# VH-VL binders against TBCC domain-containing protein 1 (tbccd1), part 28

Target 1, 147 residues: TBCC domain-containing protein 1 (tbccd1), of Danio rerio (Zebrafish) (Brachydanio rerio) (a4qp31r305to451)
Amino acid sequence: PPGSRLVLMSQVCKQTLAKDSEKLNDVNIKLHRCSEAFIYLLSPLWSVTLDKCRNSTLVLGPVRTSVHIQSCENVRVVCVAGRLTIGGSFNCTIHSLTPTRPLLLPGNASLTLGPFHTQYPTLEDHMASAGLAVVPNLWNQPLLFGV
Short names: E, the ipSAE of ESMFold2; O, the ipSAE of OpenDDE; V2, 0.75 times the mean of E and O plus 0.25 times the DockQ between their complexes.

## First folded at step 17 (VH-VL; framework fv_roconkibart)

Design q3 (from n2 with heavy chain F55W E58A; at its last look DockQ between E and O 0.04; V2 from the best seeds 0.00; counts 0 for: pae O 8.9 > 2, placed apart)
Fold by ESMFold2, look of step 17:
Structure q3 (fold): chain C 147 residues (1-147), chain A 119 residues (1-119), chain B 112 residues (1-112)
Amino acid sequence: as target 1 above (147 residues)
Amino acid sequence: QVQLVQSGAEVKKPGASVKVSCKASGYTFSRYVMNWMRQAPGQGLEWMGWISPIWDTAKYADKFQGRVTFTLDTSISTAYMELSRLRSDDTAVYYCARDYGFKWEFDYWGQGTLVTVSS
Amino acid sequence: DVVMTQSPLSLPVTLGQPASISCRSSQSLVHSDGKTYLHWYLQKPGQSPQLLIYKVSNRDSGVPDRFSGSGSGTDFTLKISRVEAEDVGVYYCMQGTYYPYTFGQGTKLEIK
């Protein structure tokens, strides 16, 4: 069932991890302690948490619920997400399409927010699957908390 | 049908730069990652890095970081590799090779471009 | 860096006889996705390299079935069941699991 599975991707280091399989459809993803990695998850996802990753690039398919970025350094993220939350992160760049205001928690420094412009062959089908096919983009209207 | 056609041989002086082109045909250029390798005369193969049309991302092997730049021109299905501050030990045949889906299989290679660096 | 060590480096072989090339990596080549990105290439004299075997044991299109690959983890083998004249050249193993991607030194196969 959608949203019932968790896939942990821990310590992906010095690799490219690329998945476009329907086996990841509507899965919760946790990326933990990845470094010097390129990670392409080109499927519609339920949620994504990125925790303690560094020097990495992530390109995500549309995420139905939320993308949480916590305690990351020198990370680039490209995503479409229902909600976007960032905390405790340094020198990170997030290009997003999100219909809710990005939530910036304490501990961030040198964050760059930008609009989403990534394309891959099945993107529009994936956006429809995640309920994000026609939504406003509030990437430039973050909500600050405790900063 | 798949072809990768590289630019012709070049002779350069130490300290100069060289830009090698790799024109692709017979496949959808934007769906493949382009890799660059080199081979010094009589020696083995060395991976230099890749460039992807997805978010214009690139990875350079550490020994070339700061000296090499990869670019793509998707309108003419062409990849470029520019290597600067050339040394005599950069003399090699430079190859482009395509890769589908980050499999690193390099199923088609260009014919190679000899770059000679001499004083 | 992952060091790829081939043996032998020079392989003279009688036409029609089998040949075997070993490739050892300095660390496991099992990727975080569970696959092993170990590939074999042949560079015939005066030509660009050509893919023979991908992901340990899969023959590329058009590669004769006398070529086979095997192995796991850190130890890999390319076998040619019956060497033909067209098989002359330098064979390279290559790992695509960890940056930087690295090739073995090459094994030069020659007909005696």
Scores: ipSAE 0.408, ipTM 0.813, lowest interface PAE 3.1, mean pLDDT 90
Fold by OpenDDE, look of step 17:
Structure q3 (fold): chain C 147 residues (1-147), chain A 119 residues (1-119), chain B 112 residues (1-112)
Amino acid sequence: as target 1 above (147 residues)
Amino acid sequence: QVQLVQSGAEVKKPGASVKVSCKASGYTFSRYVMNWMRQAPGQGLEWMGWISPIWDTAKYADKFQGRVTFTLDTSISTAYMELSRLRSDDTAVYYCARDYGFKWEFDYWGQGTLVTVSS
Amino acid sequence: DVVMTQSPLSLPVTLGQPASISCRSSQSLVHSDGKTYLHWYLQKPGQSPQLLIYKVSNRDSGVPDRFSGSGSGTDFTLKISRVEAEDVGVYYCMQGTYYPYTFGQGTKLEIK
């Protein structure tokens, strides 16, 4: 069922990974220790977790539930997501469209939040599939917890 | 005080094109999707498509694909619907309607624009 | 395309009496996000349609509580507990779950 599958991408280093497969639909993605990577996952996703990624750029299709960024450094994330959570991360930039306030957990430094401005041809269809709308967008209204 | 004010009635010949405007006020224009519907005389409502200011793209119902074009002038908070190669069965009242987002309900409507296509 | 079927198409009602309109969809309107995008509109004579109920059972702002919506899956109902003169018009159900968005045929409510 949707949201039951997990795809782990570990140690993606010095490469560009681009996927727009239906196999990614409603899948939980975990990126672990990616480095100097450009990762494009242009599909409706269930959830995305970035853990200990560095010097990387992530462009995601709409994420139905949440994007979680943990312990990342110098990472750029572009995403539409139901929820956004960031913790323990340094010098990261997140361009997001999210109907909920981003949750900033402890341990962040030099975070930049920005609006989602990216476009690809099937984005709106994917947003529709993921049940996400263009409004409201609370990208600039983070909640700070323990910061 | 959200308002959608549409252009006036049009009379066109078959084969011609018509461009209807919808000026929005009372809200942040760029944040909302604009939908277009039409209603033939004495008939029901038909969804034509939407255009998104944020995404700068439009979705058209298959029925109108290739014949209808949605555009925006964000500087004046105005949406446009152009329908080409008009035929008699295009005679209808055309409505713009605000959508809060994708797949949201249409909470505000224009007053409608009657387009009459006759030889 | 999802076909929306309303019944009845004509609804004569006595003032003060209740009214009920049915709307059926050719497939479930439950979106993948778990929500059901079934809405009701009223088009009063000579006016543009106006939103009454959104997402099955939520009244839009300013809509009297005599209006209520219910249903699930493919079967939906709009009820008016006590019809008033201002309720005259054509009621449309609309699904916003699938493209293209589609409307019911409309139900014309008139006062007897």
Scores: ipSAE 0.009, ipTM 0.592, lowest interface PAE 8.9, mean pLDDT 92
ESMFold2 (binder alone), look of step 17: mean pLDDT 92; pTM 0.931

Design q4 (from n2 with heavy chain S52I; at its last look DockQ between E and O 0.81; V2 from the best seeds 0.00; counts 0 for: pae E 3.8 > 2)
Fold by ESMFold2, look of step 17:
Structure q4 (fold): chain C 147 residues (1-147), chain A 119 residues (1-119), chain B 112 residues (1-112)
Amino acid sequence: as target 1 above (147 residues)
Amino acid sequence: QVQLVQSGAEVKKPGASVKVSCKASGYTFSRYVMNWMRQAPGQGLEWMGWIIPIFDTEKYADKFQGRVTFTLDTSISTAYMELSRLRSDDTAVYYCARDYGFKWEFDYWGQGTLVTVSS
Amino acid sequence: DVVMTQSPLSLPVTLGQPASISCRSSQSLVHSDGKTYLHWYLQKPGQSPQLLIYKVSNRDSGVPDRFSGSGSGTDFTLKISRVEAEDVGVYYCMQGTYYPYTFGQGTKLEIK
């Protein structure tokens, strides 16, 4: 069923990992300890967690539920997501389209938030499949928690 | 029909810069990664980096970091490579080549652009 | 950087005879996704490079079946079962697993 599987992508280093497979449709993704990497996951996803990644760029297809970024350094993330949460992260840039206010947890420094402005041919279909077609973008209205 | 057509040969002095164009036709420009390679006369191929049209993302080989810039004009399906502070050992034929999804299965290459950096 | 070493660098071959080119990498080319991004290209005289074999053993479309690739890890081989006049040129192996992507030195195949 949708949202039942977890795919762990750990220690992707000095590589580009690019996937657009329908096998990733509606899965939960955990990206862990990736470094000096470019990661493109161009499928409609259920959730994404970035943990302890550094010096990397991530471009995600629409994420139905949440993108959680924790303990990352010098990471650029481009995503469409139902929710966006960031904690413990330094010198990160997040370009997003999200209909909920981004949640900023404790421990962040030097974060840059910006609007999503990326297109790929199947993006509209993926947004529809993730329930994120025609939604407002609240990228610039973060909530601060525990700061 | 897929084609990559590059700009013509150039002669430059040391210290100058050069900008090579690569005009794509016959396919959806944004679906493919554009790669740049070079080949010094009588020598092998050297990867310079890539740019992907839709993600504001590029990677330069460390050797060229700080001297090379890749840009795009998506309205005319054209990629550009600019190399600055030219040296005589930058004399080479420069190629663009497309790749889907970082598989390096380059099915189409530009014809090459000879850049000569004269003494 | 991953160093790609080809052998031989010069390969004179009689028409109709087999040819074999070796390519060794300084480290394993197995990507974190489990695939091996080792490719072979042919550059015919006066032309741009063209893909022959991708991911070790897969022939590109239109490549004659006399070309085959094999190998794993760090050791790879391109074979031509029967050399034709049109096969003249420089053959390159290339790795796309680790930045920076690197090519072998080239093997110049000539008819003797």
Scores: ipSAE 0.360, ipTM 0.778, lowest interface PAE 3.8, mean pLDDT 89
Fold by OpenDDE, look of step 17:
Formats: sequence, structure tokens, C-alpha cells
Structure q4 (fold): chain C 147 residues (1-147), chain A 119 residues (1-119), chain B 112 residues (1-112)
Amino acid sequence: as target 1 above (147 residues)
Amino acid sequence: QVQLVQSGAEVKKPGASVKVSCKASGYTFSRYVMNWMRQAPGQGLEWMGWIIPIFDTEKYADKFQGRVTFTLDTSISTAYMELSRLRSDDTAVYYCARDYGFKWEFDYWGQGTLVTVSS
Amino acid sequence: DVVMTQSPLSLPVTLGQPASISCRSSQSLVHSDGKTYLHWYLQKPGQSPQLLIYKVSNRDSGVPDRFSGSGSGTDFTLKISRVEAEDVGVYYCMQGTYYPYTFGQGTKLEIK
């Protein structure tokens, strides 16, 4: 069923990973220790976790549930997500469209939040599939916890 | 028919900047990655980086980081490569080349732009 | 950076005879997606490079079947079964797996 699968992408280094496969639909994605990577996952996803990634750029299809960024450095994330959580991250930039307030956990420094402004041909369909809409977008209304 | 047409030859002095254009036609410009390479006289090919219009991302080779800038004018399907603080060893033919679908293969190339840097 | 080493650098060939160019990478070119992004280009005299083979063994559109690519990991080969006059130029292998993308030195094919 949707949200039951996990795809681990570990140690993607100095390369671009681009996927738009139906095989990614409603899958949980975990990106672990990616560095100097460009990752494009252009499918409706269930959840995405970035853990200990550095000097990387991620462009994600609509994420039905949550995008979680943990212990990342110099990472740029572009995403439409139901929820956004960021913790322990340094010099990261997140361009997001989210109907909920981003949750900022302890340990962040030099964090930049911006609006989602990316488009690709199947984005609208993917957003519909993920149950996400253009409004509301609360990207600029973060909640700080544990600080 | 896919075509990449580059701007004409340039002659620059050391320390100056040069901006080369690459006009694309015959395909949907915004869906393709534009790469830039250069080739010094009598030498091999050197990758400089790429720009992805649809995702507003650029990747520069470390060698050129801070000195090169890729830009786009999507309204006229044109990519630009600006190289600053020119030196003699920047003398080369500069090429634009497209990639589609993140294949990291360049199926169409511009005709090249000779940039000569001399005092 | 991944170093691409071609051999030979100069390749004189008699018309109608086969030709072979080797390309070795300093590390495996197998991408995280499982594919190998090793490509071959031909730059004819006075022209821009043109794609011949992509992803080790796939001929680009319009490329004659006398061209073939093979290899895996770190060792790759471009073969021409029967060299024609129009095959004259410099052949480059290129890896597109890792940043920065890197080219071999080039192999200059000439007719004897």
C-alpha cells in the first residue's frame, strides 16, 4: 500500500541522480550522507528524509506527508510537502510550498526559507496525486521548538 | 531540426570579461540542460558546467567557480556563459551543448565561439 | 577528479581496416542508478564534437553500425569495423557519472 515502501539512497557523491519513475510513487525516500550531489525525484512521494547530506541540491516531487532535513550542511531543497521539519542543519536553503508551518528543531544555523517557485510538466498532476494544493503556503511561518 | 547557434568570435584583454551566447531552436528549450565546454587551441575538451532552466540550478566545475556565470533568457531560448577575469590561458573555443533527461550526454553542440585573450 | 586515459593518442589506419580505441577511467563509472555514463565523441576537422556512442554501447542517431562501443567499470573500447574517410578526426571518451565531467586526451584517427 502507499507509504509502505522505503527507498534508501546512501552516499550519492559528486553526481546527479534524476528519477521520474512510477516506481517512486508514494514511496518513502531516505537520503543518507549524500555529498556534492544533485538529486531530482520528480514523482509524488510519500515522505522524504535527508540525513547528513552536504553540499547538495534536492528537487522533489510533491511529498504527501513530510520532508525531514536533519544534520545537513550547505543543502538546497526544493519541495512541495505536507509538513517540513528541519533540525541540526547549517547553511541550508529550503524553497517550499507547505500547508503547515515548518517545524524548526534545535541545532540549526544560517537557515534560509523561501517560497516554492519551480515547475515541471507533470507537477500539477503529481500535486493532485499527493493531495497537495497551491494554497495555503505557510513557508514563511516557521515554528521553533526546543530553542 | 535542433540547432545551437553561438555568438561570434571575441577578442579580449586580460582582466576583461566575455559573454558568449547560445541560441537554441528546434526543441523545447526549458526542458533541456545546457552544458558548456571549452577547447584550447590544439588541446582536448574541458567541461565547464551546466545550467538547468526548469529547476533554476547551475553546476560549475571547481576550476571556474567564482569566475564563470551561466544565465538564460528563456524568452528567446538563449543561454549565456560569462567568464570574468580573463587570462591568456582562457583562449579557447567555447561550446554549448544540450543534454536531455539527465543523460549526461551531449547530443547537439553549438558551432563554437573562439575567445582570444591577449594583451 | 576522474581521470580518463585514452590509447592510442594517434591512430593511423588504412582505409577499410578496423580500428580500436581504448579508454580507461581512474575509477568505476557505474553511477548510483546502476548505469554507466561513458560516452564517445568524434570531432571532425574544423567541426564541433558530435556524439557517437552513449552509455558505453548505444549508437546515437545516424551513427553507422560500423561503430560499436563496449566495456564496463573502468575499461572501455570504441571499435570501427571498417574505417572510412569520413571517420577522420579526434575521438574523445567522456565520463558523465561524476563531477566534474572529464574527457580523455583524444585519439586522432588519420588515414595512412
Scores: ipSAE 0.905, ipTM 0.948, lowest interface PAE 0.5, mean pLDDT 96
ESMFold2 (binder alone), look of step 17: mean pLDDT 92; pTM 0.927

Design q5 (from n2 with heavy chain G101K; at its last look DockQ between E and O 0.88; V2 from the best seeds 0.00; counts 0 for: pae E 2.01 > 2)
Fold by ESMFold2, look of step 17:
Structure q5 (fold): chain C 147 residues (1-147), chain A 119 residues (1-119), chain B 112 residues (1-112)
Amino acid sequence: as target 1 above (147 residues)
Amino acid sequence: QVQLVQSGAEVKKPGASVKVSCKASGYTFSRYVMNWMRQAPGQGLEWMGWISPIFDTEKYADKFQGRVTFTLDTSISTAYMELSRLRSDDTAVYYCARDYKFKWEFDYWGQGTLVTVSS
Amino acid sequence: DVVMTQSPLSLPVTLGQPASISCRSSQSLVHSDGKTYLHWYLQKPGQSPQLLIYKVSNRDSGVPDRFSGSGSGTDFTLKISRVEAEDVGVYYCMQGTYYPYTFGQGTKLEIK
């Protein structure tokens, strides 16, 4: 069933990891301890967690449920997501399209939030598959919790 | 059918900049990453970095960071490489090559552009 | 940086005879996705490099089956079963697994 499978991508270092396979459709992704990497996951995804990644760029296809970014440093994330949560992260830039207010947990510093500005050939189809629309976009209305 | 056509040879003085163009045809420009390589006379190949039309992303090899800039003009399917503060060891043939989705297979290369740096 | 070392650097071969080129990397080229991004290119005299073999053993479109690639980890080989006059040029291995991407020094194949 959708959202039942987890794919762990750990210690991707000094590489570009690029996937657009239907095998990732509706999969939960965990990116763990990636560094000096470019990671492109251009499929409709169920959820994404970034944990302890540094000096990396992440470009995600539309994420049906949530993107959770925790304990990251010097990371750029480009995503479309149902929800966005960020905690414990330093010097990160997140460009997003999200219909809910980004949730900022404790431990963040030097975060930059911006709107989603990008396009790839199948993005419209992937957004439809993930049940996400281009409006509303609440990227600029974060909610602080426990900060 | 697929073609990468580069701009003509250049002669530059030390300290100047050069901008090499690479015009693509015969394929969907936005689906490929453009890579740049160079080859000094009588020497092997050196990767300089890439630029992607997707998501405003680029990577420069550390050796060139701060001296090289890649740009794209998608309206005319053209990639550009600009190298600044030229010195004599920058004399080389510069190549563009396409890369499908970061597979680094460089299946089509431009014809090369000789850049000569001399006093 | 991953160092790619080719041997031999000069390879004179009699027409119709086999040729073999070795390429070694200073570390494993197995990518985090499980694939090995080791490629072979031929640069014929006066031309740009052209892709021959990608991901160790896959021939590019239009490459004759007398060309084959093999290897794993850090050791790779390009073989030409029967050298023809059109095979003259410089052969390069290249790794695309780790930044910066790097090429071997080249192997110049000549007909003797």
Scores: ipSAE 0.541, ipTM 0.846, lowest interface PAE 2.0, mean pLDDT 90
Fold by OpenDDE, look of step 17:
Parts: C-alpha cells; structure tokens; sequence
Structure q5 (fold): chain C 147 residues (1-147), chain A 119 residues (1-119), chain B 112 residues (1-112)
C-alpha cells in the first residue's frame, strides 16, 4: 500500500542520480550521507528524509506527507511537500511549496527559504496525485520549535 | 533534425572574457541538459560542466569553478558559456552537446568554437 | 578524479581487418543506479565528436553493427569487426558516472 515502502539511497557521492519511475510512486525516500550529488526524484513521493547530506542539490517530485532535512550542510532542496522540517543544518537553501508552515528545529544556521519555482512536464499531474495544490504556499512562514 | 549551432571563432587577450553561444533546434530545448566541453589544439576532450533548463541547476568542473558561467535564453533555445580571466592555456575549441535526463550520452554536438587567447 | 586510460594511443589498421581499443578506469564506473555510464565517441578529422556507444554496449542510432562495446567495472573495450575508411579518427572513452566527467586520452585510428 502507499507509504509502506522505504527506499534508502546511501552515500551517493559525486554523481547525478535521476529517476523518473512509477516504482517511486508513494514510497518513503531516505537520502543518507550523500555528497557532491545532484539527485532528481521526479515522482509523487510519500515522504523524504535527508540525513547528513553535504554539498548536494535535491529536486523532488511532490511529497505527499513530509520532507525532513536533518544535519545537512550546503544542500539545496527543491520540493512540493505537505510538511517541511529542518534541523541541525547549515548553509542550506530550500525552495518549497507547502500548505503548512515549515518547522525549524534547533541547530540550523545560515538557512535560506525560498518559493518553489521549478516545473517539469508531469509536475501538475504529480501534484494532483499527491493531493497537493499550488495554494496556499506558506514557505515564508516558518515556525521555530525548541529554539 | 537536431542541430546545435555555435557562434564564430574568437580571439581574445589574456585577462579578457569570452562568451560562446549554442543555438539548438529540432527538439524541445528545455527537456535536455546542455553540456560544455573543450579541446585544446592537438589534445583530448575536457568536460567543463552542464546546465539544466528545467531544473535551473548547473554543475561546473572544479577546474573552472568561479571562472565559467553557463546561462540560457530559452526563448531562442540558446545556451551560453562565458569564460573569464582568460589565459593562453584556454585556447581551445569549445563544444556544446546535449544530454537527455542526465544520461551523459552526448548524442548531438555543436560544430565547435575556436577561442584563441594570445597577447 | 577518475582517470580514464586508453590503449593503444595509436592504432594503425589495414582496411577490412578488425580493431580493438581498451579503456580502463581508475575506479568502478558502476553508478548508484546500477548502470555503467561508459561511452565511446569518435571524432573524425576536422569534425566534432560523435556518439558511438553508450552505456558500455549500446550502439547509437545510425552506428553500424561492426562497432561493438563490452566490459564491466573498470575494463572496457570497443571493437570494430571490419575497419572501413570512414572509421578513421580519434576514439574517446568517457565516463559519466562521477564528477568530473572524464575522457580517455584518445586512440587515433589510421589506415595502414
């Protein structure tokens, strides 16, 4: 069932990983210790977690539930997500479309939030599939938690 | 028919900048990543980086980081490569080449642009 | 950086005879996605490079079947079953797995 699968992508280093597959539909993605990587996951996803990634760019299809960014450095994330959580991260830039206020956990420094401005041919369909809409977008209304 | 047509030869002095254009036709420009390579006279090929129109991302080889800039004019399906602070060892034929969805298979190449750097 | 080493660098061949070019990488070219992004290009005299083989063994469109690619991991080979005059040029292997993407030195194929 949707949201039951987990795909772990660990230690993707100095390469571009681009996937556009139905096999990624409604799966949980975990990116672990990726470095100097460009990762494009262009599918409706269930959830995405970035953990200890560095010097990387991540472009995601619509994420139905949440995008979690933890302990990352110099990471750029482009995403449409139901929820966005960022903690313990340094010099990261997140371009997002989210109907909920981003949650900023302790430990962040030099964090930049921006609006989602990326498009690809099947994005609209993917957003519909993920149950996400273009409005509202609360990317610029973060909540500080435990700070 | 897919075509990549590059701008003409350039002669520059050391310290100057050069901007090479690559006009694409015969395909949907935004769907492909544009790569840049160069080839010094009598030498092999060197990858410089790529730019992705759709995702607004670019990657430069470390060797050129801070000195090269890739840009796009999607309205005219044209990619640009600007190299600054030119030196003699930048003398080379510069190529644009397309790649689809980051497969790094450069199936079509521009005709090349000779850039000569001399005092 | 991944070093691509081709051999030989010069390849004189008699027309109609087979040719073989080796390409070795300093590390495995198996990508995180499980694919191997090793490609072969031919640059004919006075022309731009053109794609011959992609992902080790796939011929690009229009490439004659006398060209074949093989290999895995760090060792790759391009073979021409019967060399023709139009095959003259410099052959390059190229890895697209790791940044920066790198080319071999090139193998210059000439007709004896």
Amino acid sequence: as target 1 above (147 residues)
Amino acid sequence: QVQLVQSGAEVKKPGASVKVSCKASGYTFSRYVMNWMRQAPGQGLEWMGWISPIFDTEKYADKFQGRVTFTLDTSISTAYMELSRLRSDDTAVYYCARDYKFKWEFDYWGQGTLVTVSS
Amino acid sequence: DVVMTQSPLSLPVTLGQPASISCRSSQSLVHSDGKTYLHWYLQKPGQSPQLLIYKVSNRDSGVPDRFSGSGSGTDFTLKISRVEAEDVGVYYCMQGTYYPYTFGQGTKLEIK
Scores: ipSAE 0.882, ipTM 0.939, lowest interface PAE 0.5, mean pLDDT 96
ESMFold2 (binder alone), look of step 17: mean pLDDT 92; pTM 0.931

## First folded at step 18 (VH-VL; framework fv_roconkibart)

Design v1 (from n2 with heavy chain Y100W; at its last look DockQ between E and O 0.82; V2 from the best seeds 0.00; counts 0 for: pae E 2.4 > 2)
Fold by OpenDDE, look of step 18:
Structure v1 (fold): chain C 147 residues (1-147), chain A 119 residues (1-119), chain B 112 residues (1-112)
Amino acid sequence: as target 1 above (147 residues)
Amino acid sequence: QVQLVQSGAEVKKPGASVKVSCKASGYTFSRYVMNWMRQAPGQGLEWMGWISPIFDTEKYADKFQGRVTFTLDTSISTAYMELSRLRSDDTAVYYCARDWGFKWEFDYWGQGTLVTVSS
Amino acid sequence: DVVMTQSPLSLPVTLGQPASISCRSSQSLVHSDGKTYLHWYLQKPGQSPQLLIYKVSNRDSGVPDRFSGSGSGTDFTLKISRVEAEDVGVYYCMQGTYYPYTFGQGTKLEIK
């Protein structure tokens, strides 16, 4: 069923990873310790977690539930997501479209939030599939907890 | 048919800048990544970097970081490569090449642009 | 950086005879997605490079079947079953797995 699968992408270094396969549909993605990488996951996803990634750029298809960024440095994230959570991260830039207020957890420094500004040919269909086709964007209304 | 047409030969002085254009036709410009390579006279090929029109991302080889800039004019399907602070060892034929589907296969190349740097 | 080493650098061949070019990488070219991004290009005299083989063994469109690629990991080979006059030029292997992308030195194929 949707949201039942987990795909771990660990230690992707000095390379570009680009996927737009139906095999990614409604899958949980975990990116772990990626470095100097460009990662494009252009499918409707269930959830995405970035953990301890550095000097990397991530462009995501619509994420139905949540994007969680933890302990990252010098990372750029472009995403449409139901929820956005960021903690313990330094010098990161997030361009997002999210109908809920981003949650900033403790340990962040030098974060930049901006609006979602990217498109690709199947983005609209993917947004519709993910239930995010017509939603407000609260990218600039973060909630700070424990900071 | 896919075609990449580059600007004409350039002659520059050391310390100057050069901007080479690459006009694409025969395909959807924004769907593909544009790569840049160069080839010094009688030498092999050297990768300089790439730029993605759709995602507005670029990657430069460390050797050229801070001295090269890739730009796009999507309205005319044209990519640009600007190299500054030129020196004699920058003399080379510069190529643009299309990369299909993030597969890092350069299936179409421009005709090349000779840039000569001399005093 | 990944170093690509080709051999030989000069390859004189008699028309109609086979040819073989080796390309070795300093580390495995297996990408995190499981694919191997090793490609072969031909630069004919006075022309731009052109893609021959992509991802080790796939011929690009319009490439004659007398060209074939093989290999895995760090060792790769380009073969021409019957060399023709139009095959003259410099052949390059290239890895597109790791940044920066790197080319071999080139192998100059000439007719004896």
Scores: ipSAE 0.896, ipTM 0.945, lowest interface PAE 0.5, mean pLDDT 96
Fold by ESMFold2, look of step 18:
Structure v1 (fold): chain C 147 residues (1-147), chain A 119 residues (1-119), chain B 112 residues (1-112)
Amino acid sequence: as target 1 above (147 residues)
Amino acid sequence: QVQLVQSGAEVKKPGASVKVSCKASGYTFSRYVMNWMRQAPGQGLEWMGWISPIFDTEKYADKFQGRVTFTLDTSISTAYMELSRLRSDDTAVYYCARDWGFKWEFDYWGQGTLVTVSS
Amino acid sequence: DVVMTQSPLSLPVTLGQPASISCRSSQSLVHSDGKTYLHWYLQKPGQSPQLLIYKVSNRDSGVPDRFSGSGSGTDFTLKISRVEAEDVGVYYCMQGTYYPYTFGQGTKLEIK
């Protein structure tokens, strides 16, 4: 069932992890303590949490619900997401397409926000599957919470 | 038919730069990672890094960090490797090789480009 | 860096006889996805390297079945059941699990 499974990807270090399998469709992903990694998850996903990652690059397929980035350092994220939340993160760059205003929680420093500009095979179909095929992009209109 | 055709041999002086091209055909260029390797005369292979058309991400081997730059021109299906501040130990044959979706298999290689650095 | 050590470095072989090349890594090559990214390449004289075997034991398209790969963890072997004249060249093992990707020193196979 959509949104019922959690996949934990912990301590992916000094590697490239690339997945485009339909087995990841509508899965909740948690990326935990990844370092010096390139991670490509090119499937329509339900949610993604990035926690305590550093010196890494993430390229995500469309995420139906939310991308939550917390306690990360020197991380680049490229995503299409229903919602984007960032907290406690330093020196991170997020390129996104999101129809809701990005939420910036306390503890961030040196964040760079930019528009989504990546493509891959079947991206349009994945965006449709995630309900994000034709939506506005509010990447440049963040909300600051708790500041 | 997949082909990677590289630019011709170069002779350079120490301190100069060289830019090697790798033109791809027979496949969808934007879907593959381009890797660069080199091989000094009579020696083994050394991986230099890769560049990906997905978000134009790249990774350089530590040894070359700061001296090498990879670029892509997707409109003409061409990858470039530029190595600066050349020294005599950069004399080598430079190869491009493709990889599907970060599988690290290097299934097709260019013919190689000899770069000679001499005084 | 992961060090890849091949042996022997020079391998003279009589036509029709078997050949075996060993490759050892300084650490396990098992990726976080459970697969082992150990590959073998052949560089024939005057040519670019060609993929021979990928992920330990899978032959690339068009590679004769007299080539086989095996191993796990840190120890890997390439075998040629019956050496032919066209097999002459330098064989490299390579790991694609950890950055930087690294090659063995090469094994030069020659007909004696």
Scores: ipSAE 0.498, ipTM 0.827, lowest interface PAE 2.4, mean pLDDT 90
ESMFold2 (binder alone), look of step 18: mean pLDDT 92; pTM 0.931

